# VHH binders against q9p7j3: the designs that were tried, part 43

Target 1, 174 residues: q9p7j3
Amino acid sequence: MILPLFPETQVHVFVYENVSNCAAIHEQLISQNPIYDYAFLDAATILYKKQVYSAIIRALEDRRDEQMKTKTIHSEVILSLSPKTEISSAFRQFSMTKKSKNIVVVKIDSKLTEEEEFERLDKLVEGNRVEFSDEELQKLIDFKVLKKNYKLDPSTLENPLASILSSIALRGYS

## First folded at step 19 (VHH)

Design ic16
Fold by ESMFold2, look of step 19:
Structure ic16 (fold): chain B 174 residues (1-174), chain A 120 residues (1-120)
Amino acid sequence: as target 1 above (174 residues)
Amino acid sequence: QVQLQESGGGLVQPGGSLRLSCAASGFTFDDHAMSWVRQAPGKGLEVVSDIAWSGSRPYYADSVKGRFTISRDNAKNTLYLQMNSLKPEDTAVYYCARHSKYGIHDRDLRGPGTQVTVSS
């Protein structure tokens, strides 16, 4: 897809469930293998499509403004999901781990169609692709993790979207 | 061999200053955001500060804001922590930590630490 304010930037988002090789992917990312240059997110932390798009937009804005804290746009997406600018907690809370079962994978600056990018990614991820939709994300979320990551109170937990999006949009301003 | 080596710790009086250094080798230093993490006696790890790959956009824990300054010299592959107005509660082992280029949490990539003791 193409975001209105970033017309030359192609973005693809994939969701995989029942991933069997997260430990292997993790080792490749630590080893800095460039073919793994995607944002690998733990799906247990993602409830909404808008949550992911808001983090992508924030990362792209920071790149445009020369304010990226991390070296790659994909690691910046991971940072941008966090309500805080502290890097360690952002990576700990939102990144795929060796123990993750379900993941959301983001590719920014793709020169490929969604199908072509999927074919490449599918060689790297051993799991079942599902639709990137609020319906599928809802099946994979861990609400206890979501509450903790965004400090949600009981009154907002029934529909926390606005609170989460505000946290992403206002990161670094409070 | 990837290595991080802290130095500059020691014993200092309250109100004093120290400058910690962390020498990095075996990897491309400016591909990575960096942090200082400390562990006070009998306590867990606390992130003190972090800094962008470029040397901009520092983060500081509330306990050290206004007193500590993180910086880096990418030409020398070195991370710094200037610690001013030191207090007894700043007593800890201070660790230099590298963040993953691709955003995976790798807590174990840190140096052996340097002891800072603030005591009369």
Scores: ipSAE 0.764, ipTM 0.896, lowest interface PAE 0.9, mean pLDDT 91
Fold by ESMFold2, look of step 20:
Structure ic16 (fold): chain B 174 residues (1-174), chain A 120 residues (1-120)
Amino acid sequence: as target 1 above (174 residues)
Amino acid sequence: QVQLQESGGGLVQPGGSLRLSCAASGFTFDDHAMSWVRQAPGKGLEVVSDIAWSGSRPYYADSVKGRFTISRDNAKNTLYLQMNSLKPEDTAVYYCARHSKYGIHDRDLRGPGTQVTVSS
């Protein structure tokens, strides 16, 4: 996908359910294996496509403005999902863990078509690809985790999208 | 060998200052954002401050904002924490921590810590 504000930047987002090898992927990420240079998110933390796109846009804005806190655009996406600028909590709250079962995987600056990128990613992830859609994400979300991560009040839980997007867009300004 | 080593802790009176250093070796230092984390007696871990890989965009916990300053010198592979106006509540072991390049959570990347004691 091409974002209007970043027309030269190709982005792909994949969703996998029933992933059996998150511990192995985690080890590769710790070892800094460049083949694994994606953002690996725990799907339990993602309810909306727009949540992911807003974090991508915020990370790309920070790259454009030379204000990235983390070294890679993919780790910056993980940071950008958080309502706070504090790095440790963002990685803890949103990144894939060894115990994750379902994941959202983001590739930025891809030189491949979506299906070509999928072919490469599918060699790394042992799970079932599902559509990147609000319908599929709703099946994988943990609402207790979502509420905690974004400090959602009961008044916002019925339609939390605006609160979540505001948190991503305004982080560092409030 | 990947290594983080804190230094500069000690005993200081309330209102005093200390400067902590963390020497890094065995990895590419400027690939990583860095943090100072502390553990007070009988308490859990608290992130005190963090800083971008480049040395910009610091974060400070509310409990230390305005009193502590994080910085880094990438040419010397060293992270710093200047602590001013110290309070007894700042008494803790202070750890230097490295954040994952690829954004995975990894608490194993801390030094052994340095003790800071603020007491009359």
Scores: ipSAE 0.779, ipTM 0.903, lowest interface PAE 0.8, mean pLDDT 91
Fold by ESMFold2, fold request of step 21:
Structure ic16 (fold): chain B 174 residues (1-174), chain A 120 residues (1-120)
Amino acid sequence: as target 1 above (174 residues)
Amino acid sequence: QVQLQESGGGLVQPGGSLRLSCAASGFTFDDHAMSWVRQAPGKGLEVVSDIAWSGSRPYYADSVKGRFTISRDNAKNTLYLQMNSLKPEDTAVYYCARHSKYGIHDRDLRGPGTQVTVSS
């Protein structure tokens, strides 16, 4: 898809459940294999499509303004999901781990259709693709993790979207 | 061969200063954001500071803001931590840590550490 603020930038987002090879993907990312240059997120941390798009927009704004803290746009997306600017906590809290079971995968600057990008990604990920939708994300979220990552209290847990999006948008201001 | 090597630790009196260095080799240094983390006796790891791949946008823990300054020299593949107005609670082993280029958390990407002891 094309985000209105960034008309030259094609973005694809994929969701996989029951992934059996996260440890292998993790090793490829540590080894800096450019074939794996995607943002690999733990789906247990993602409740909304807007959460992901908000982080993507924030990362693209940082790139436009030459303010990226991390080297790749994909690692910057991971940083941008965090309410804090501290890198280690962002990567720890939101990135896929060796133990992850469900993942959200983001590709920015794609020159491929969604299905072409899927064909490429599907060679890397051993799991079941599901729709990138709030309905599917809700099945994969861990609300305990979400509450912890965004410091949500009981008053916000029924509709946490505004709190989460404000944390992403206001990162570094408070 | 990826290597991080800290130096510059030692014994210093309260109110004193130290400058830590971390020499990096075996990888493209400016592809990576970097941090200093410390471990006080009997405590877990604390992120003291981090810095962008470019040397901009530093983060500091509240406990060190205004006293410590992180910097890097990408031409020399070196990360620095200037530590001023040192306090006994700054006593710790200080580690240089490299962050993953692609955003994966990797707890093995740090050096062996350098001891800083602040005591009268």
Scores: ipSAE 0.767, ipTM 0.894, lowest interface PAE 0.8, mean pLDDT 91
Fold by OpenDDE, fold request of step 21:
Formats: sequence, structure tokens, C-alpha cells
Structure ic16 (fold): chain B 174 residues (1-174), chain A 120 residues (1-120)
Amino acid sequence: as target 1 above (174 residues)
Amino acid sequence: QVQLQESGGGLVQPGGSLRLSCAASGFTFDDHAMSWVRQAPGKGLEVVSDIAWSGSRPYYADSVKGRFTISRDNAKNTLYLQMNSLKPEDTAVYYCARHSKYGIHDRDLRGPGTQVTVSS
């Protein structure tokens, strides 16, 4: 996918359910294996496609403005999902964990087609690929986690998307 | 081997100042955002401050805003925490922590810590 404001940047997003090797992937990320240069998100924290794209756009804007807080664009995407500027909190709330079963994987600056990228990623992730859609994401979401991450209440839950996007957009605002 | 070593802690009176340092080795320092965390007696680990890999965009806990300043010298592989107007509630072991380059939280590397005691 090509984003309108970033025509030179190709983005791919994949969703996996019933992943059996998240712990192994986690170790590779800790070891900084460059083959694993993706944003690995816990699907339990993602409700909308627009949530993911909003974070991607913000990360790309940070890079454009030379204001990235983290070193990689993918880690910046993870940070950008958070309504908070604290790094530890963001990673804790949105990153894949060793115990994750369902994940969303983001690739930025891909030089491959979606299918080619999938073939590479499929060698790393032991799970079932599902469609990147709101319908599939809502099957994987943990609403307790979502409510906690974005401090959603009965009023904001009337329009969760708006609340989430506002939180991402206004990160650091007080 | 990857190592972090904190220093600069000590005993100081309320209103006093300390400057903590963290020496990093065994990895590419400027590939990582860094943080200071602390653990007070009987309390859990608390994030005090963090800083971007480049030294920009610092974060501060509300409890230390206006008093503490985080900085880094990537040429020296060193992280700093300037602590001014210290309070007794700042008493804790302070740790330097390395964040994952790829955004994983579960295993942040930290040093053995340095004791900061604020007491009259």
C-alpha cells in the first residue's frame, strides 16, 4: 500500500492468528536479527486498520521531521500507537510479547510486493494469516486491554475509533 | 558483552543535587533509546525519564518534572541524569536501562544500579 502523503514509501500489513512461536520471534528481536526488521504488534491491542495506519503515518512524519525517538521506523510505529510519550509504556502496551497468540506485523520501506514480503515473513511466523480488516481485527481484540491503553470510558466508547485516533494524534498533549 | 554501569549516587540533603552517569559498552549505544528507572524501598520499579537515541525528545515523570534533566553523549557512550532540588521521596536505587531497538519491552537491559539517598 502507498500512503498519499508518502508516495515513495511502500507499506505492508499482515495479521496472524494462532501464532505458536512468538517467544522465538521475541528472542530474535532482542538479539536484533535484521531479518526480523518489522513492527510486531500484539493483535489484542489493535481494533481498527485506521489505528495502525494512523501510527504508521505519525512514525513517517517523525522520520520526515528527523524527530524519531526510537532508532527504527518500526519501533517508532509501536511508539506512535501510544497516547503516551513514555517509551517503556508504549512498548509494554502494544508490542508483541512472548505470550502473544495473535499479531499484527507492519513492514515499512518494503522493496517487495505484498506477496513476496509475505513469503519472507511466512518463514518467520508460525501461524495462520488472516485478512487485514476491521472484521478480523475485532475478533482478536481484547477490549479490556484496549480500554486500558486508551483510557476509554462509556462516553468515548460510543465512538472508539475517534477516541483512539485522537489519542494517537494528540500524544504528549496536556 | 553488553554492559551498563551506573555511578554518581550518594547521600545528599533535601534541596541538594546529584549527577548520575551510565557507562554503556558492548553494543551500539546510539541505536537505542535510553531511560532512567528507580526503585524505592518497598515500591516497584518506576520510570523516571527517557530520551531518544539522538538525545532529543526527553520524557519525565510528573514527580521529577522541572527538577531532573536527562541527557546523553553518544560519542562517549554515556547517559546522564542531572537531579536538582532533591526530595526525600527521590530516595531509591537508580538504574540505567536500554530500550529495544526493535520496540520490544519484555527484556530491557539495565545496570546494577546506584543508590541515591536524600535525607536531612
Scores: ipSAE 0.913, ipTM 0.948, lowest interface PAE 0.4, mean pLDDT 96
Fold by OpenDDE, look of step 19:
Structure ic16 (fold): chain B 174 residues (1-174), chain A 120 residues (1-120)
Amino acid sequence: as target 1 above (174 residues)
Amino acid sequence: QVQLQESGGGLVQPGGSLRLSCAASGFTFDDHAMSWVRQAPGKGLEVVSDIAWSGSRPYYADSVKGRFTISRDNAKNTLYLQMNSLKPEDTAVYYCARHSKYGIHDRDLRGPGTQVTVSS
């Protein structure tokens, strides 16, 4: 897809459930294999499409303004999901782990169609692709993790999306 | 082989200053954001500060804001931590840590640490 404010940047987002090789993917990321240049998110931490898009937009804005804290646009997306500016906390809270079962995968600056990119990514991820939708994300979310990551309380849980987007947008403002 | 080596720790009185250094080798230094973490006796690891790959956008824990300054020299593959107005509660082993280029958990890649002791 194309984001309105970034018409020259193509973005693809994929959701996989029942992934069996997260540990292997993790090792490839540690070794910095460029074939794995994606943002690999733990689906247990993602509730809304707009949450992911907000993080993508924030990362793209950081790149545009030459203020990326991390070296790659994909790591910046992961950082951008966090309400905190601390890197370790962001990676710990939102990144795929060796034990992850469900993941959200983001590709920035893709030169391929969505289907072509999927075919490429499907060679790397051993799992079942599901639709990138709020409905499917809702099935994979861990609300305990979500509440912890964004410090949601009974009042903010009435409208979690607003709270999450505010946290992402206002990161660094206190 | 990835290597990190901290130095500059020591014994100082409250209100004193220290400057820690971390020498990095075995990887492309400016591909990675870096952090300082510490472990006090009987406590877990605490992130003290981190810094962008370029040397911008530093983060500081609330406990050290206004007292500590993180910086880096990418030409020398070195990370620094200037610690001013030191307090007894700053006593800990300080570690230099590398963040993952692709944003995964990579905190285990740190040096052996340097001891900082603040005592009268």
Scores: ipSAE 0.905, ipTM 0.944, lowest interface PAE 0.4, mean pLDDT 95
Fold by OpenDDE, look of step 20:
Structure ic16 (fold): chain B 174 residues (1-174), chain A 120 residues (1-120)
Amino acid sequence: as target 1 above (174 residues)
Amino acid sequence: QVQLQESGGGLVQPGGSLRLSCAASGFTFDDHAMSWVRQAPGKGLEVVSDIAWSGSRPYYADSVKGRFTISRDNAKNTLYLQMNSLKPEDTAVYYCARHSKYGIHDRDLRGPGTQVTVSS
């Protein structure tokens, strides 16, 4: 897909459930295998499509402004999911872990169609692809984790999307 | 192999200063954001500060803001932490930690640490 504010940047987002090889993927990422240059997110931390898109936009803005904290756009996406600017917390809270079962995978700057990119990614991820939709994400979310990550309280739970998006958008602004 | 080695710790009086250094080797230093973490006796690890791969956008824990300064020299593969106005509560083992290039949680990659003791 193409984001309106970044028409030159193609973005693909995939959701996998019942992934059996997250530990293996994790090791490849640690080893910095460039074939795995994606943002691998724990689906338990993602509730909305707009949450992911907001993080992507935030990361792209950082890149545009030459303000990336991390070296890759994909790591910056992960960082951008966090309401905090602290890197360790962001990665700990939102990144795929060895124990993850469901993941959201983001590809930035793809030169391939969505289907072509899927074919590449499908060789890396051993799981079932599901639709990238709020409906599917809601099946995978851990609300305890979500509440913790964004410090959601009863007053913000009425509209968690607004709170999440605000947190992402205003990260670093206090 | 990836290596991180902290130095510069020691015993100082309250109000004193120390400069920590972290020598990195075995990887492309400027591919990674870096952080300083510390562990005080009986407490868990806490992030003190982090810095972008380029040396920009430093983060500081509230407890050290205004007193500590993180910096890096990518040409020398070295991370620094200037600690001023040290307090007894700053007493801890300080570790240099490398963040993952691809954004996974990789806090286990740190040096052996350097002891900082602030006492009168």
Scores: ipSAE 0.907, ipTM 0.945, lowest interface PAE 0.4, mean pLDDT 95

Design ic16
Fold by OpenDDE, fold request of step 21:
Formats: C-alpha cells, structure tokens, sequence
Structure ic16 (fold): chain B 174 residues (1-174), chain A 120 residues (1-120)
C-alpha cells in the first residue's frame, strides 16, 4: 500500500499465525542476513492496524528528517511502536522472539507487489498467513502485554486505540 | 570476531568524575545503536543510556540525567560515557552493549564490563 504522505514509498504488512520457525528467523536476524530485512513484530503486542501504520509513519518521518535512531527503517518501525525512546525497551517489548508463535511482518521500500513480496516472505516464514485486519489482530493479542507496553489502565482501556496512538505520536514529549 | 571492551572504570569519591570507553571490533560499528548498561550489587541489569547509530538522539535513565553524557566516535569505533557528579548509588559494573541492526532484543552483545565504585 501507499501512504498519503509518502507516495513514493511502498509498504507491505503481513500477519502470520502458528509460525514454527521463529527461532530460525531470529538467528538469521542476528546474523544480519539481508534477505530478512523486515520488521518482525510479535503479534501479541499489536492490536490495531493503525498502531502499525502509526509506527511506520513515524519511522518514515524520522528517516525523512534524518533523525533515525536505529540504522534500518525496519528497526526504526519497531522503535516507533514504543512510547519510550529507549531502544532496548522498544525491541524487548515489540520485536519477535524465539518463542513467538504469531508475528506481524512489515516491509518498507518494497519494489515488489504485495503478492510478490508475500511469495518471497513465505519462503522465510513457516506459518499461516492471515488477513492484516483488526479482527485478526485481536485474536492474536496478549492484552497483558499490551497493557504493560502502553501502560493502559481501566480508563484508557475503554478506547485503547486512542491511547496507543497518542503514546506513539507523543513519544519523547511526555 | 565481534568484540566489545570497556575501560575507564575505577574508584572515585562522591562528586567525582569518570569517563568510560568501549572499544568495538569485528563488526560495522555505525550499523548499530549502542547503549551503556550497569549492574549494581544485588540489582538487575539497568539501562543507563543509549545513543543512535549516528551519535544523535541520546537517551538517559532518569537516575543519570544531567550527570552522564553518552557519545560515540564512529571513526574510532568507540563508545563513551562521561560520568559527572557521581554518587554511591552509581556503583556498578558498567557494560557497553550493541543493539541489533534489525531490531531484535534477545541477544545483545556486551563486553566484560568495567567496575565503577563511588565511595568516600
């Protein structure tokens, strides 16, 4: 898909459930295999499409402004999901782990169609692709983790999206 | 071989200063954001500060804000931590840590650490 403020940047987002090889993917990321240049997120930490897009937009803005804290746009997306500017906290809270079973995968600057990118990614991820939708994400979320990551309380849980987006948007300003 | 080596620790009195250095080798230094972490006696690992790959956008824990300054020299593959106005509670082993280029968190590379002791 194309974001309005970044018309020259193609973005793809994929959701996988029941992934059996997260540990293997993790090792490839550690070894910095460029074929794995994606943002691999733990789906347990993602509740809304807009949450992901908000992070993507923020990362792209950081890149535009030459203010990326991390080296790659994909790592910056992960950082951008966090309400904190601390890198380790962001990676710990949102990145795929060896134990992850469900993941959200983000590709920035893709030169491929969504289907072509999927075919490429499908060779790397051993799991079942599901729709990138709020409905599917809600099936995969761990609310305990979500509450912890964004410090949600009973009042903010009435409208988690607003709180999450505010946290992302105002990171570093609170 | 990927290596990190901290130096500059020592014994200082409260109010004193130290400058820590971390020498990196075996990898592309400016591909990675870096951090300083510390472990005090009886406590867990605590993030002290981190810095962008480019040397910008530093983060500081609340406990060290205004006293510590993180910096890096990518040409020298070196990370620094200037510690001023040191307090006894700053006593810890300090480690430099490399963050993942691709944003994973499980395997942060750290050096062997350098001891910082603040005592009268």
Amino acid sequence: as target 1 above (174 residues)
Amino acid sequence: QVQLQESGGGLVQPGGSLRLSCAASGFTFDDHAMSWVRQAPGKGLEVVSDIAWSGSRPYYADSVKGRFTISRDNAKNTLYLQMNSLKPEDTAVYYCARHSKYGIHDRDLRGPGTQVTVSS
Scores: ipSAE 0.914, ipTM 0.949, lowest interface PAE 0.4, mean pLDDT 96
Fold by ESMFold2, fold request of step 21:
Structure ic16 (fold): chain B 174 residues (1-174), chain A 120 residues (1-120)
Amino acid sequence: as target 1 above (174 residues)
Amino acid sequence: QVQLQESGGGLVQPGGSLRLSCAASGFTFDDHAMSWVRQAPGKGLEVVSDIAWSGSRPYYADSVKGRFTISRDNAKNTLYLQMNSLKPEDTAVYYCARHSKYGIHDRDLRGPGTQVTVSS
């Protein structure tokens, strides 16, 4: 568990592959339908569980410190994945698009068990749930996208975790 | 009806100043982070600055940092860009843009833009 500083904040993370209705989900998010209040991430941008948990922790720290740049904790998670504080590029680089095929979905402050939250989410997403694990994430990543998003040197692509996590933790300093 | 309307552009000499305004209507203004985006002649869109929903935590592109200041007045539903020490390379159409509440990208609300021309 990667949330020791926020032990009473219930977080669920789901991974879906072969999603057929990202365009419909996108329309609901644009329409601000509160049933869709999750962070919808493109799985092509996520290689590690720790990447997602580090962004969640950063967003929760910013909320605690009254420093959120975006209005919802879920949009703040999307921003927190980026090495830069510039909002447009963060949303463009990490959020689900109409053309996404695999997604990572985050719910923060859930009042439901994982199974109950899954039952709600499964009514919204037309795709196949897979385990939230590094093994499944590495099947869905696009390494070209990862390299571009974090400006990874070719020499670090074999083990990029530390570089990615430091980018998330040090956002705004480098 | 959701609307953004920029104003305050014009022709100015190098070294001069302009203040851009963007009036917002038809949506809850303080639910959204906001930005200024520009398009110079023959160039793509460049994010110049953005600001949190609350008016804190501005971002500035390196090309404008120290010269431009973004701000917002949530009571008046208005976004501002103070542009000082203007240079010919600042010549562009400047757009006010709204970021989505739930963090989705692909289409953002932008106004029709205001022309800024910096030349002798």
Scores: ipSAE 0.771, ipTM 0.899, lowest interface PAE 0.8, mean pLDDT 91

Design ic18
Fold by OpenDDE, look of step 19:
Structure ic18 (fold): chain B 174 residues (1-174), chain A 120 residues (1-120)
Amino acid sequence: as target 1 above (174 residues)
Amino acid sequence: QVQLQESGGGLVQPGGSLRLSCAASGFTFDDHAMSWVRQAPGKGLEVVSDIAWSGGRTWYADSVKGRFTISRDNAKNTLYLQMNSLKPEDTAVYYCARHTKYGIHDQDLRGPGTQVTVSS
């Protein structure tokens, strides 16, 4: 897809459930294999499509403004999901782990169609692709993790999306 | 192989200053954001500060804001931590830690550490 404010940047987002090789993917990412240049997110931490898009937009803005804290746009997306600017916390809270079963995968600056990119990514991920939708994400979310990551309380849980987007957008502001 | 080596620790009185250094080798230094973490006696690891790959953005724990300054020299593959107005509660082993390029959490990428002791 194309984002309105970034028409030259093509973005694809994929959701996989029942992934059996997260540990292997993790090792490839640690070894910096360039064919794994995606943002690999733990689906247990993602509740909304707009949450992911908000983080993508924030990362693209950081790149545009030459303010990226991390080296790659994909690592910056992971950082951008966090309400905190601290790197370790963001990676710990939102990145895929060796024990993850469900993941959200983001590709930025793709030169391929969504289907072509899927075919490429499907060679790397051993799992079942599901639709990138709020309905499917809701099935994979861990609310305990979500509440912890964004410090949600009974009042903010009335509208979790607003709280999450505010946290992402206003990161660094107090 | 990846190597990180901290130095500059020591014994200082409260209110004193130290400057820690971390020498990096075995990888492309400016591909990675970096952090300082510390471990006090009987406590877990605490992230103290981090710095962007380019040095442009930084973060500090509330406990050290206004007292510590993180910086880096990518030409020298070196990370620094200037510690001013040191307190007894700053006593800990300080580690230099490398963040992954693709955003995967890996806390094992750190040096052997340097001891900082603040005592009257």
Scores: ipSAE 0.898, ipTM 0.939, lowest interface PAE 0.5, mean pLDDT 95
Fold by ESMFold2, look of step 20:
Structure ic18 (fold): chain B 174 residues (1-174), chain A 120 residues (1-120)
Amino acid sequence: as target 1 above (174 residues)
Amino acid sequence: QVQLQESGGGLVQPGGSLRLSCAASGFTFDDHAMSWVRQAPGKGLEVVSDIAWSGGRTWYADSVKGRFTISRDNAKNTLYLQMNSLKPEDTAVYYCARHTKYGIHDQDLRGPGTQVTVSS
């Protein structure tokens, strides 16, 4: 897809459930294999499509403004999900781990159609693709993790979207 | 061979200053954001500061804000930590750490560390 504010930038987002090979993917990322240059997120940390798009937009704004902390746009998306700019905690909180079961995968600057990118990604991920939708994401979220990552109180957890998006949008202004 | 090597630790009195250096070799240094982490005796690791791959943006733990300054020289493949107004609570082994390029959680390279002791 094309984000209105970044019309030259093609973005694809995929969701996989029941992934059996997260440990193997993790090893490829540690080995810096460029075939795996995607943002691999633990779906247990993602409740809304807007959460992902807000992080993508923030990462693209930081790239445009030459303010990226991390080297790749994909690692910057992972950082941008965090309410803080501290890199270790952002990667720990939002990245896929060896133990992840469900993942959200982001590709930015794709030169491929969604179908072509899916064909490439499907060779790397052993799991079942589901729709990138709030409906599917809500089945995969861990609310305990979400609460910790964004410091949500119990009443906010009932309708946390605005609080989460504010955390992403205001990161770096405090 | 991929390596990080810290230097500049030592014994210093409270209120003193110390500058740590970390020499990197065997990898593309400016592909990676970097951190200083410390481990006080009997404690876990604490990330005290990080810095962007370019050196343009930084972060500091509350315990060191205003006293420590992280910097890097990408031409010399070197990371620095200037530590001012040192306190006994800053006593720890200080490690230079590299963040992964592709954004997975492991500080995938950490040096052997340098001891900083603040005592009077």
Scores: ipSAE 0.661, ipTM 0.860, lowest interface PAE 1.4, mean pLDDT 90

